Miniprotein binders against CRAL-TRIO domain-containing protein C365.01. Designs and how they scored, part 26

Target 1, 355 residues: CRAL-TRIO domain-containing protein C365.01, of Schizosaccharomyces pombe (q9uuc2)
Amino acid sequence: MADIPADRKKIVQEGWSRLFSDIEQPSYIQKFPSQESLYVSFFEQCAFDDFDLTLLRFLKARKFVVTDSSDMLANAIVWRQQANLRSIMVRGENGLNQNFVKASMYFIWGQDKKGRAIVFLNLHNFIPPKNTKDMEELKALILYAMENARLFLDSEQNAAKGVLGLVDLTYFSRKNIDLDFARVFAETFQNYYPEILGQALIVGSGFRMALFEGVWSIGKYFLDPEVRSKVTFCKPAQVSGYVDSKYIPLSMHGQFDETKLYERAPPETAGIGKPENYEELDKEYVDAAKEFIRLTREWIYAAGKPQEAEIEEKRKAFKYECKKLWRKGVALRPPNIYQRLGLIDANGHVDWSKA
Short names: E, the ipSAE of ESMFold2; O, the ipSAE of OpenDDE; V2, 0.75 times the mean of E and O plus 0.25 times the DockQ between their complexes.

## First folded at step 10 (miniprotein)

Design h2 (at its last look DockQ between E and O 0.84; V2 from the best seeds 0.00; counts 0 for: pTM E .679 < .8, other shape alone 3.33 > 2.5, SAP 82.611 > 70)
Fold by ESMFold2, look of step 10:
Structure h2 (fold): chain B 355 residues (1-355), chain A 103 residues (1-103)
Amino acid sequence: as target 1 above (355 residues)
Amino acid sequence: SEELKEEIDKLREEVEKLKEEAKKLGVSPETILELILKLFELLWKLYRILKETGDPELLKEIIELMREIGKLLEELYKLATGDPEAIEWLKEAAKALKELKES
């Protein structure tokens, strides 16, 4: 487990202290169906890699202003419950609108030269939603994709912190543009999944790039300045500076053809989790969330005192057990395409030798 | 198409007016916000036309005008960045545009 940077310990302690005070207020608890669902949502939001690293992502997203950062995380915990994320992930890919799935709007495969997972954003396959139902179903697809992307953010495997988004404009046209949806996507991404993006490459030239830049004149203001700074525009010839040819799309004279991976993927099978398994899992998540809070309050109280080191060791070991427990929940769900292709193993870890 | 061309020509005239207003020395923070809001209104009108037109020449004109407005917005932001609260002005402009779009 990665340690908190030494210069960040105090602000992490302050962030947790404020968050714990807020989530224990009756007015906050009442936003959830039960107090247990609050703890489940807290665990699912924070434990996927490391609780402290999750808080650090929210701190970074708000320039280390503790009140703003803690509020942002508290809002994300509420939002996760309200968005029905558990239900989306339990239903799996077969539970999504299959026209949107078949459009192949995104795919995750391989690493860039900095070791970041590559997210291929196939905007030319984007189907704009034509009504409220389409919007909600497309949002479910995005949430499914974002939750699965969290498996690629394991700090033990991804030293570069985040993903590379690769946008290929070769076939991009005005039919693929919907700024109302772009706003929804941007708000979801930056408010609830902070610091997932390491860099985004917008790759194109000529008319395709001009079209994107025209729309970007509006769309860039959907993004916080910090997220916007991660967007890079470049020509196809410059992509080899960021990724090896085996991950550069065929359209840019690389070797990567994701359709071969779709053809090879076994069909999705049902998840092994039954209702009683999720009830048992939720109890484990609640118990783990409460224990994390207890240990962290001890840690905060022990700051600068002799027992601090022992409590830090206990917290480190416990956070690692929580990371494993979170992946136990992943194992109950229908396997995602990366698990079916063998890129993600039975323990929920990425095996890059398979890319 | 001919009606869309006339609408684009009107919007181009409005952009030229706003460019002249932006060149005035000593513009107040309130004036900068008003210019930003109007430029966003023009961008959203151009976006609507972009979605409706099939004419390749008209599409090129729309794209170039949107990029021109985008550069002007960047210049107004740069003008405002000597103020530690400039980011709030950009957020308010985006919020105002969202409210206008929903109406």
Scores: ipSAE 0.644, ipTM 0.810, lowest interface PAE 1.3, mean pLDDT 87
Fold by OpenDDE base, look of step 10:
Structure h2 (fold): chain B 355 residues (1-355), chain A 103 residues (1-103)
Amino acid sequence: as target 1 above (355 residues)
Amino acid sequence: SEELKEEIDKLREEVEKLKEEAKKLGVSPETILELILKLFELLWKLYRILKETGDPELLKEIIELMREIGKLLEELYKLATGDPEAIEWLKEAAKALKELKES
């Protein structure tokens, strides 16, 4: 597991201290159906990859203001429960609107030249929701997609920070414009999935680029300044600077045929997890969450003391066990498209040789 | 439609007026904020027209005007970025834009 940068150790400790204080408040606990649900949500939010790296993402997103960062993380933990994110993930892709899934508006494939997973955003396949039901279905799809995208952020597998968003404007038109949806997307992304984006490329030319730029004049303000700073506009010919031709879409004069991705994917099988398995796992998550909190408090207390090194190693080892425990939850779910394609195994290990 | 063209022309005139106001030296942060709000309102109107128009020429004009306003907004934001209150106001402006949408 990646060590916390020495210069960030103190602020991570402050962040955890504040978060733990916040999540122990009765007013916060009351936002959950139970205290156990709180710890489950906390564990699912933070235990993937590394607890401290998770906190660091929130810290970065809030310019290392501890209060803002802890509040943001606390809100994300509540949101996971309120949005029924677990239920979305347990239902899998087959539980989503199949027309929206088949539209392939969003998928991950390949790596950019910096080793970042490429997130393809095919806005031309986006049809604005006409009603509340369609909006909720689109939200569920976004959540499913974003939660799966976390699997590509494992610091042990990929040292690159975040993903490359590749927005294809080749077939973009007025019918694909919906600022309401764009706002919902932006808010969901920036509030609950901080520091997932490494860079976004808006790829287009001529009228379509101008059309997007017109809408961007408004939509850019839905994004945090930090996220906006990661957005780059470029022409199709410039994409080769960021991505190998193997992964550049045919629409951008590359070699990647996006249409074959879903055609090659085996059908989604049912998840192996039964309700009883999730209940048992949730008990383990609660215990692990409590132990992480305990170890972290002990670590904070040991700062500058002889026992600091010992507790740091113990805490590091425990975070690794938590990562494995988090992966057990992934293994219970229906296999996502990346797992079905063999890009990600049941434990969430990414094999880029399959891409 | 001729009506949409007239509306766009009116909006263009409003933009030019706001540009002139923005060029005034010594614009207070409060005035900058007001200008930003007005420009957002204009952008939102243009966006609505953009969604409705079937005329490619009008669409082009709208896009050009939106881009122009967008540049002006960016300039105003740069002027305001020295003010932490401007960031909070951006949040409020986003809220106001949300309310303008629900109207």
Scores: ipSAE 0.610, ipTM 0.808, lowest interface PAE 0.7, mean pLDDT 89
ESMFold2 (binder alone), look of step 10: mean pLDDT 72; pTM 0.639

Design h3 (at its last look DockQ between E and O 0.82; V2 from the best seeds 0.00; counts 0 for: pae O 2.1 > 1.5, pTM E .635 < .8, other shape alone 5.16 > 2.5, SAP 78 > 70)
Fold by OpenDDE base, look of step 10:
Parts: C-alpha cells; sequence; structure tokens
Structure h3 (fold): chain B 355 residues (1-355), chain A 103 residues (1-103)
C-alpha cells in the first residue's frame, strides 16, 4: 500500500473525521435502504485501491477543502446506491444495450509513455440517444465503463496517476454532437470518479477539429477547471509524443487496429456470484467498513503519541486486506472485456504484455 | 436557408456589440457576468442552428462565430480570475445555462 504523503496526513485525518461524522447523520443514513447498504457503498467506493488514496482524490478534486471534499465523497457514496451501480456491474456487459456496446465508443487498451492506461473515446461511433430509455442505457454503459476503469487505477501497479483519454476526432461529425449526453458524461465523471483522468488528448485536424472546438466552447463549461486543465488539443502527428505507435489507432497513422479488440475478446461468461454470495460478501464489507472507521479513529487519536506507529501499521495492513476483499466482489461479476482478453486477472493484476 | 443566414448575421452583430461592451475599462464583475450569460445564450442559439443547418458555408460561419465567442468568454473569465465572487457568479451562470437547456 502506498503511504500517505507526510504533508497530507493531517488533511486526510480531517477528511475522514468529517466524512464519518456526515455518514453517521440520520439524514444521510435515510438516503439508503439500510445502514448496511451505506457501509457497502462506502466500502465499494473507497476500498478498491486504498481508502486514503481514494479520499486524496476527492480532496484534490476540491482543492483540499475538507468540507467540500467530504461532501463530494458522501454524495458519491449515496450516488452508487441510487444509480444501482451494483446491479449494472452484476449484469455485466451482456446486460447493456448491445448496439451501444458494439459501437465501441469507449474502451481501454495499452499504456501511454507515462504508464497510464489509455482510454479510447471514439466519438464518431457515438449513437445519440433518441429517447429516455436510450439515455438510461447509455448512462449504464458509461457507468460500467467508468467502474471498469477503476481497475486500472491500482496504485501498486501503476505509479502514474490516472488514465490518458484519447479522443479520436478523425471521423467526428455533427451527428456525433450531443451536448446533453456530454453534460451527463462530464457530470458523472467529475462528481463520482475524481482524479481518474490524468490527461485527455483531443486528436483531430481541419474541419473536424474546428467543429469540435466549437462544441468545446460550450462543453468545457460542463467540466470543472481541474478537468479542463487536463485537456490538450493535438494533431494526429503529435500523438506519438504521448503514446507508442503500437497503441496509436490506425486512424491516427498508428499501428493499433481497434476493430480487432472486440473480435478477439471471448464471449462474456455468466458471473459466478449467486445472490447468497453477494449477501455474504456484503456482510464482510460492512464489517470491514466499520473496522476501517474504528482503526482510522484510533489512528487520529494516536496522533503524536507513542502508539501512532503501531496503529499506522495495523491500519495499513487492514487497508491491504480491504483491497483484497474488494477484489472478491469483482471476481463474482461477469468478466469484463479486459478480463476476457487476459489484460486483467481475477485478482485485479494488469498484465500489459497482453496489450 | 436564407433565414438561418439572417439569424447568424444577427447573432454576429450581437457578438460584436458584446465585444465592445467587454472592452470598456472598469467593467464590474456583475457586468462581466451579464456579458458571460449573454454570450452563453448566443452559443446556445448557434448550437441549435449548427444542428439544423446542412449548408457547409453556414456551418463554417457558425463555427467561426462560436470560436470568437469562446475567446471572448476566456478573456472575460480571466478578468474574473482571483475573485471569489466571480467564481460564484460563474457557477450561477452555469446553472442558468442548465436551466436554459431544459427550456
Amino acid sequence: as target 1 above (355 residues)
Amino acid sequence: SEELKEEIDKLREEVEKLKEEAKKLGVSPETIMELIAKLFALLWKLYRILKETGDPELLKEIIELMREIGKLLEELYKLLEGDPEAIKLLKEAAEFLKELEKS
């Protein structure tokens, strides 16, 4: 587990103290079907990598204002439940609109030169939603994609923080412009998946770039300033500065044939998890969440005391066990495309040699 | 269509007027925010026209005008940079835009 930077320890402690106070409020608990579901959602939100690193992402996204950061995290925990994110993930890719899945609007493949996973955003494949149902199905796809992207954010495997978003404008047209969707995408991303984006490259030229810049003149205001600062416009020839040719799409004069990715993927198998397995796992999540809160409170209380080092090590070890416990939940789900391609194993290890 | 061209020409005139207003020295943060709101309204109108037009020349004109508005917005935002009230006003403007999208 990564150690909290010494200069951030205090603010992490303050952040946890505030969050714990917020999630213990009756008004907050009432937003969930049960108090147990709150702890499950809290655990699933925070334990995927490291609890403290998760909090640090929210802290950074709110310029280290503790109140804003804790509120943002508390809202994200509620949102996971309200969005029925668990159900989306349990249904897997086969539970999504297959036309939207086959459109390949979004996928992860390879690493950039900084070691960040590359998120391909193929706007030209975007199918505008025609109705509310289509919009909900598209939202579900985005949530599924974003939740799978978390698997590439393991701090023990990737020293580089975040992903590289590669937006291909090569075939971008007016038919691909949907500001309502762009807003929903942006809001979902910035509010619930902070600090996932390391950098976004908007890649295009000529009229298509100009068209996108026009859209961006409006759409950029849907993004927070921090996310906007991560966006870079570049020409296809400039992508080689960020990404190796083997991962640059053919459309950008690279070697990567993205069309073959889904063709190579084995079909999705049913998840091995039964309802009873999820119920048992949720009990473990509740217990682990409560224990994390307890250990964190002890850690805060031990600040500057002789027992501080001991409780820090105990807490560190426990966070690692929580990470493994979180991965048990992933293992119950239908295997995502990255797992099916052997890029990610059942333990969440990313094998980039498969890419 | 000729109607869309006339509408774009009108919008261009409005943009030029707003540019002149933005160049006035001593513009208050409130005035800047009003300008920002007006510019966003113009962008939204242009976006609607952008969706409807099939004319490549009109499309080019719209994109150019959107870029121009975008630059002006960036300048106005820079004028507001460092003012906490300005940030608040920008949030309010963004909310207003969200409301306009619902209408």
Scores: ipSAE 0.240, ipTM 0.663, lowest interface PAE 2.1, mean pLDDT 87
Fold by ESMFold2, look of step 10:
Structure h3 (fold): chain B 355 residues (1-355), chain A 103 residues (1-103)
Amino acid sequence: as target 1 above (355 residues)
Amino acid sequence: SEELKEEIDKLREEVEKLKEEAKKLGVSPETIMELIAKLFALLWKLYRILKETGDPELLKEIIELMREIGKLLEELYKLLEGDPEAIKLLKEAAEFLKELEKS
């Protein structure tokens, strides 16, 4: 498990102290169906990685201003429950609009030269929503995609702490553009999934690049400045500096053909989780969330005292068990395409030898 | 299609006027924010035309205007960068532009 950077310990303690105070307020609790659902949402938001590293993502997103960072995380915990993410993930890929799924608007496969998971952002396959129903179904697709992407952001396996987004403009056209949806995506990404993006490559030239740049004159302002700074415009010839030719698309004279992977993927099967399994899981999540809070308050109280080191070791061990428990929940769901292709193993970890 | 070309020509004319307004000496933060709001309104109009037209020559004109407006916006935001008064005005303009987009 990666540890909190030594220079960040104090601000992480302050962040948790503020968050715990906020989530115990009656006005906050009433935003949930029950206090138990609050704890479930807290666990689901934070435990996919180390709890403290999750908080650090929110701290970074708010430039280490504690109050803003803790508020942002508190809002994400509420949003997760209100967006009904559990239901989306339990229904799986078959529960999504199948026209959007079959369009293959995104795919995650392989690592860049810095060890970041590569997200192929297939804008040329994007189907703009035509009405409010389409918009809601497309939102469900991006939530499904972003929740599965969290498996690739585990700090144990991702030393670079992020993904490389690869956008191939070779076949991009105005048919693939919808700035209303782009705003929805940007807001969801930035407010609830901070520090996912390590870098985005916008690859193209000529008219295709000019078209993208035209709408980028609006779209860039949907993004926070630090996210915007991670966007790099380049020509196809420059992509080999970022990724091995194995992962460069065929259109750019590489080897990567994701259609071969779709042909290889077994169809989605039903999840093994029954209602009773999720009831038990929720109880485990509540108990783990409460224990994390207890240990963390103990840790904050012990700051600068002799017992701090012992509490830190207990917290480290417990956070690792929480990460395993989170993956137990993933195992109950219908398997995602990466699990079906064998890229994600039985323990919920990415096996890059399969890419 | 000729009506659409005429509208694009009017929008190009408006961009030139806004460029000249932006160059005036002594431009206040309030004036800069008004220009920003007008430029975003033009960008959203051009975007809607871009979505409707299939004519490759009109698409090129629209794209060039959008890129030109984008550069002007960057210049205007740099004039406001780091100014506490400008930060407040930027926030107010962002809310105003969200209301314009609800059309």
Scores: ipSAE 0.634, ipTM 0.813, lowest interface PAE 1.2, mean pLDDT 87
ESMFold2 (binder alone), look of step 10: mean pLDDT 74; pTM 0.671

Design h4 (at its last look DockQ between E and O 0.78; V2 from the best seeds 0.00; counts 0 for: pTM O .785 < .8, SAP 70.934 > 70)
Fold by OpenDDE base, look of step 10:
Formats: sequence, structure tokens, C-alpha cells
Structure h4 (fold): chain B 355 residues (1-355), chain A 100 residues (1-100)
Amino acid sequence: as target 1 above (355 residues)
Amino acid sequence: SEELKEEIDKLREEVEKLKEEAKKLGVSPETILELILKLFELLWKLYRILKETGDPELLKEIIELMREIGKLLEELYKLLEGDPEARELLKEAAELLKRS
């Protein structure tokens, strides 16, 4: 587990103190079907990599304002439940609109030169939703994609901060423009998945770039200033500065044939998890969440005391066990495309040699 | 097509007027915010026209105008950088723009 930087320890403690106070309020608990559901959502939100690293992502996204950061995290915990994110993940890719899945509008493959996972955004394959049903199906796809993207953010495997977004404008046209959807996408990303993006490259030239820049004049304001600062416009010839030719799309004169990715992927198998397995796991999540809160309160109370080092070690060990427990939940789900391609194993290890 | 061209020409004139207003020294944060809101309104109008137009030349003109307005917006936002009150107003404006 990554150690919290010494200069950030205090603000992490303040953040946890505020969050715990907020989530224990009756008005907050009432937003959930049960108090157990709250703790499950809290655990699923925070326990994936490291609880403290999760909080640090929210802190960074809110410029280390503790109140704003805590509120943002509290809202994300509620949203996870309200959006039925668990149900989306349990249904897997086969539960999504297969036309949208096959369009390959969004996928992760390879690493950039900084070791960041590359998120390909193929806007030319995007068809604006024509009705509410299409919009809900697109939202579900985005949530599924974003939740899977978390698997590439394991700090023990990837020291690089975030992913590289690669937006290909090569075939971008007016028919691909939908600012309403772009807003929903941006809001979902920035509010619930903070600090996932390391950098975004908008890659294009000529009229298509100009078209995107025109729309960007509006769309940029859907993004938080911090997220916006991570966006870089570049020409296809400049992509080689960021990405190896192996992972540069054919459209950008690279070697990566993105069309073959889904073609070679084994079919999605049913998840092994039964309802009873999820119920049992949720009990473990509740107990682990409560124990994390307890240990964190003890840790805060031990500040400057002889027992501080002991409780820090105990808390660190417990966070690692929570990471394993979180992965048990992933193992119950249908395997995502990255798991099916062998890029991610059952333990959540990313094998980039397969990319 | 002609109606759209006339509308674009009108929007261009309005943008030029707003540019002149934005160049005035000593513009208050409230005035800058008002200009920002007007420019966003123009951008949304242009966006709607962009979605509907089938004329490639009109499309180029729209894109150029959108980019121009976008640059002006960036300049106006920079003028509000460092004013805490202006930042709060901008947040409120952004929320209003999200609802429009």
C-alpha cells in the first residue's frame, strides 16, 4: 500500500473526520435503502485501491478544501447506490446495448510512454441518442466503462497517475456532436471518478479539428478547470511523442488496429456470483467499512501518541485486506473485455505484455 | 439557407458589438459576467444552427464564429480570475448555462 505523504496526513485525517460525521447523519442515511447499503456503497467507492488514495483523489479534485471534498465523496457514495451501479456491473457487458458496445466508442488498451493506460475515445462511432431509452443505455455503457477503468488505477501496479485519454477526430463529423450527452458524460466523470484522467489528447487536423474546437468553446465549460487543464490538442504526427506506434491507431498512421480488439475477445461468460454470494459479500463489506472507520478514528486520536505507529501499521494492513475483499466482488461479476483478453487477471493484475 | 446566413450575419454583428464592449477598460465583474452569458447564448444559437445546416460554407462560417467567441470567452474568464466574488458568480452562471 502506498504511504500517505507526510504533508497530506493531516488533511486526510480531517477529510475522514468530516466524511464520517456526514455519513452518520440521519438525513444522509435516509438517502439509502438501509444503513448497510450505505456502508456497502462506501466500501465499493473507497476500498478498491486504497481508502486514503481514494480520499486524496477527491481532495485534489476540490483543491484540498476538506468540506468540498467530503461533500463530493459523500455525494458519490449516494450516487453509486442511486445509479444502480452494482446492477450494471452484475449484468456485465451482455446487459448493455450491443450496438453501442460493438461501436467501440470507448475502450482501454495499452500504455502510453508514461505507463498510463490509454483510453481510446472514438467520437466518430458515437451516434447521438434519439430518445430517453438510448440515453439511458448510453449512460449505462459509460458507467460500465468508467467502473472498469478503475481497475487500471491500482497504485501498486501503476505508479503513473491516471489514464491517457486519446480522442480520435480522424473521422469526426457534425453527426457525432451532442453537447447534451457531452455534459452528462463530463458531469459523471468529474463528479464520481475524480483524478482518473492524467491527460487527454484531442487528435485531429484541418476541418475536423476546427469543428471540434468550435464545439469545445462550449463543452470545455462542462469540465472542471482542473480536468480542462489536462486536455491537449495535437496533430496525428505529434501522438508519437506520447504513445508508442504499437498503440497508435491506424487512423493516426500507427500500428494499432482497434477493430480487431472486440473481434478477438472471447465471449462474455456469466458471472459466477449468485444472489447469496453478493449478500454474504455485502455483510463482509459492511463489517470492513465499520472497522475501517473505527481504525481511522483510532488513528486520528493516536496522533502524536506512542501508539500512533502501531495503529498506522494495523490500519495499513487492514486497507490491504480491504483491497482484496473489494476484488472478491469483481471476481463474482461477468468478466469484462480486458479480463476476457487476459489483460487483467482474476486478482486484478494487469499484464501489459498481452496488449 | 439564406435565412440561416442572415441569422449568422446578425450573430456576427452581435459578437463584434460584444467585443467592443469587452475592450472597455474598467469593466466591472458584473458586466463581464453579463457579457459571458451573452456570448454563451450566442454560442448555443450557433450550435443549434450548426446541427441543422447542410451548407458546408455556412458550417465553416459558424465554426469560425464559434471559435472567435470561444477566444473572447477565455479572455473574459481571465479577467475574472483572482476575484473570489466573480468566481462565485461564474459558478452560478455555469449552473444556469447547464440548465439552458
Scores: ipSAE 0.621, ipTM 0.830, lowest interface PAE 0.7, mean pLDDT 89
Fold by ESMFold2, look of step 10:
Structure h4 (fold): chain B 355 residues (1-355), chain A 100 residues (1-100)
Amino acid sequence: as target 1 above (355 residues)
Amino acid sequence: SEELKEEIDKLREEVEKLKEEAKKLGVSPETILELILKLFELLWKLYRILKETGDPELLKEIIELMREIGKLLEELYKLLEGDPEARELLKEAAELLKRS
């Protein structure tokens, strides 16, 4: 439904042309177990809302320098395979370290005054990893969280670009600090999930804010300047300028108590999310990826020619079918907590009236 | 403890020395990069002490010093940003700080 801005059409065409050339190289293909897995990873990375909007996020992240943007996307496609992201999402919440899940380190609910989904970054609940195994399990949790966050970025249902991250420092202490993990989080977020963050509010005062600022003196350099510029430090009284009281935490004199939502959530049922359920879907993903590439090459060739409008209409219709096909994959996963609470339906669409 | 207090005092002394080096007239972009790297190393040392200490007063001293170093780092980083001949050094600084 949503489409790229008209003034960005040419650079999107250049970006796809560059990417397709890169992913055809034998050295790139050899990074995957098979060419089929390359196409599956490409589809999963790019089709979640719209292929072109995905590329546009990477273009924006690299200031529209085509080579840098295309390389970044190519890296994200191979990373998705290497990180075993499919396996994480297929195993679901029950497949994660349950001590980390129970800690309630993050939650997504409601919209800010600009219509952005609110991500409550509960740093005060963060459990630093004690060893390499803990670190790997914590990385799986953040990947699970980031993939689910993509569902809140549906361009048909969400006019705002990105999310509002809300960090409440009221109960924050040095026990919640781990800069090694902060580096992992920053690299994952900005390299593989570009342009998801609209703004981050760091809310606090006094000693709690001073502690955060001390550590931020190191952590800020893990972030690209563009991401860093989206971080705003403010006092609790200023949060009402960004978020209605319904979604302001109780600690800041608002009405939002996420523990009541956790208490209401049905548990994730066992037996969902089997890898064999994806065998037929993967064939469909491969076919769709190949067709997208073919249609996009036709589109690039047709630029400025009489058949351009016809190809653009075919391509638009096909991208919409790809969006639906991507969401068939979501329906095969164990339902996430937002689906179990009724905020997200079985096809991965958000109903903000339920917030 | 008393040992951690002594280590913090040594680090504060080193910070003051680096602040004076940063104020010298005619400091080259290469020297600015060296100062940035030294200050970042001090931040990491203070972070490690912050993780070890149970003393609230020592924690306050650590936080104060980290914030002071952070301000100096920002000043030095901006000096590289403002120098057109330092474009490659700016890129080097950014990468080194991300990976440290």
Scores: ipSAE 0.817, ipTM 0.933, lowest interface PAE 0.6, mean pLDDT 89
ESMFold2 (binder alone), look of step 10: mean pLDDT 76; pTM 0.697

Design h5 (at its last look DockQ between E and O 0.05; V2 from the best seeds 0.00; counts 0 for: pae O 4.4 > 1.5, pTM O .568 < .8, other shape alone 3.636 > 2.5, placed apart)
Fold by ESMFold2, look of step 10:
Structure h5 (fold): chain B 355 residues (1-355), chain A 103 residues (1-103)
Amino acid sequence: as target 1 above (355 residues)
Amino acid sequence: SEELKEEIDKLREEVEKLKEEAKKLGVSPETIIELIMKLFELLWKLYRILKETGDPELLKEIIELMREIGKLLEELYKLLEGDPEAKELYKEAAKLLREEAKS
């Protein structure tokens, strides 16, 4: 487990104290089918890597203003329930619109020169939604993608704690443009998955770049300034400064051929989780969430006192058990494409040697 | 196609007027917000034409005009940098304008 930066301990304690007070309000609890579902959503949102690192992502996203950060996280916990995110992940890839899946709109593979997972954002394959149903199905695809992307953000396996987004404009055209969806994507990304983006490379030249820049004049205002600052426009020849040729697409004279990986991937098999397995998992998640809250309140009470260090060790050990418990849920789901390709094991751990 | 060209020329004239208004000395935050709203309205009109036109020369003109407006918006936003309330109003105005353009 990574340690909280020493200069951030107090604000993390304040953030948790504020959040726990908020989620205990009747008006907040009433947003959930039950208080148990609140705890499940809290656990699923926060435990994947390290509870405190999750809070730090929200703190950073709101410039360490505690009230704004805590509110943002509380909203993400509600949103997770309202978006029915569990059901999306339980149904897996086969439960998504197969035209969107087969379009290959995104893929995650390999690491950049800073050790960040590379997300290939294949805008030239994007199919704009034609109606409300298409929009909801496309939203389900991006939620499935973003939840699986969390597996690549494990601090033990990715010290940079971010991704490099790579947008190849070589074949980009007007038919791939939909600013209504771009707004939905941007709002989802920055409100519910903060601090996942380390850098985005928009790669192209000439008319293709000009076209992108034209619509970017609107689209950039869907993003907070801090997220906008992570976008870099460059020419194909400059990509080698960020990414080894092994992961540079063929269109940019690199060696990466995404289609070979799709051809190699076995089809998705059914998940092993039955309803009773998820009922049992939820009980474990609720118990773990309550224990985390109890330990964290002890830690906050002990701030600046001699017993703080012992409580910190207990919390660190417990957070690691929660990380493992969160991954028990991953093991119940239908295997994602990265698991089927052998990049990620059954419990969601990445083996970068396979990329 | 001639109708789209006339519409683009009209929008270009409107952009030039807004650029001159933005250069005026002592522009208030309220006036800057009004300019931003008008410029977003023009961007959305150009975006709709961009999706409809098949003419490469018109598309090039639309793209360059959108990029010009984008630079102007960035300049106006920087003028509001030290005023958090005006900055928030800018975001809300842009959201409302986007909602109206959809209908």
Scores: ipSAE 0.677, ipTM 0.840, lowest interface PAE 1.0, mean pLDDT 88
Fold by OpenDDE base, look of step 10:
Structure h5 (fold): chain B 355 residues (1-355), chain A 103 residues (1-103)
Amino acid sequence: as target 1 above (355 residues)
Amino acid sequence: SEELKEEIDKLREEVEKLKEEAKKLGVSPETIIELIMKLFELLWKLYRILKETGDPELLKEIIELMREIGKLLEELYKLLEGDPEAKELYKEAAKLLREEAKS
């Protein structure tokens, strides 16, 4: 488990203290079907890697303002439930619009030169939603994709913080511009998936780049300044500075044939999880969430006391068990494309040799 | 407000450059329509932002730019007579322009 930087320990404690106070408010609890659902959502939001690292992502996204950070996290916890994110993930890729899936607008493959997972954003494959149903299906695909991206953010496996977004403008056209979608995408990303992006490369040349720069000149205002600061425009020839040629798309004069990724993927099998398994798991999540809160309060209370080291170690060990418990939930789901390709195993280990 | 004004001025310059480049490159009228619609969408967003932020001068400038873009779209549409996709995009842009002009 990653250690909290010593200089951030106090603010993490303050952040947890505020969050716990906020999520215990009746007005907040009422946003959930049950208090148990709240703890499940809290656990699924925070336990995927490390609770404290999760909080630190929200803290960074709000410039370490504790109130703003805790509110953002509290909102993300509610949103997970309201968006039916669990249901999306349990249905798997086969539960999504297959035309949108086959469009391959978004996928992860390979690592950049800094060891970050590469998120390919193929805007030219974007299918504009024609109606509200299409928009909801597209949102579900984005949520599915973003939630799967969390699997690449394991701090024990990826020392590099975040992913590299690789936006290919090579075939970008007007038909690929949907501002409502772009807004929904941006809002979803910035509000619920903070600090996932390490860097975004907008790759294009000539008119298409100029077109996107024009879009960006205004679109940038819809992005959080922190996200905006991570965006870099570059020419196809400059991508080699960031990514090895084996992962550079053919469109960018690389060697990576993106079309083959889905073609070689085995079909998605049904998830092994039954309703009863999820119910049992949710009980474990509730208990673990409550215990994490208890241990964290004890840790805060122990600050500067002789028992601090002991409770800190106990809390660290418990966070690791929570990570395993979170992965138990992933194992119940239908295998995502990365699992089917052998890039991610059932335990959430990423084998980059498969890429 | 100054930063927004500078960006509006840059957008105007970019629009003019895009017009000139489109003329020079023999860029398909479709591509130009696509660009202009993007510019329109951008201006529409700026308009929304400015409507919320309450700078009436900048709002006026954006409305003027939107009208200019609307005229460009009309001209391009005439050049693209027979492209159904361009027609749809033009209709959408024209609809947005009309909705904004009524507000």
Scores: ipSAE 0.021, ipTM 0.426, lowest interface PAE 4.4, mean pLDDT 84
ESMFold2 (binder alone), look of step 10: mean pLDDT 75; pTM 0.675

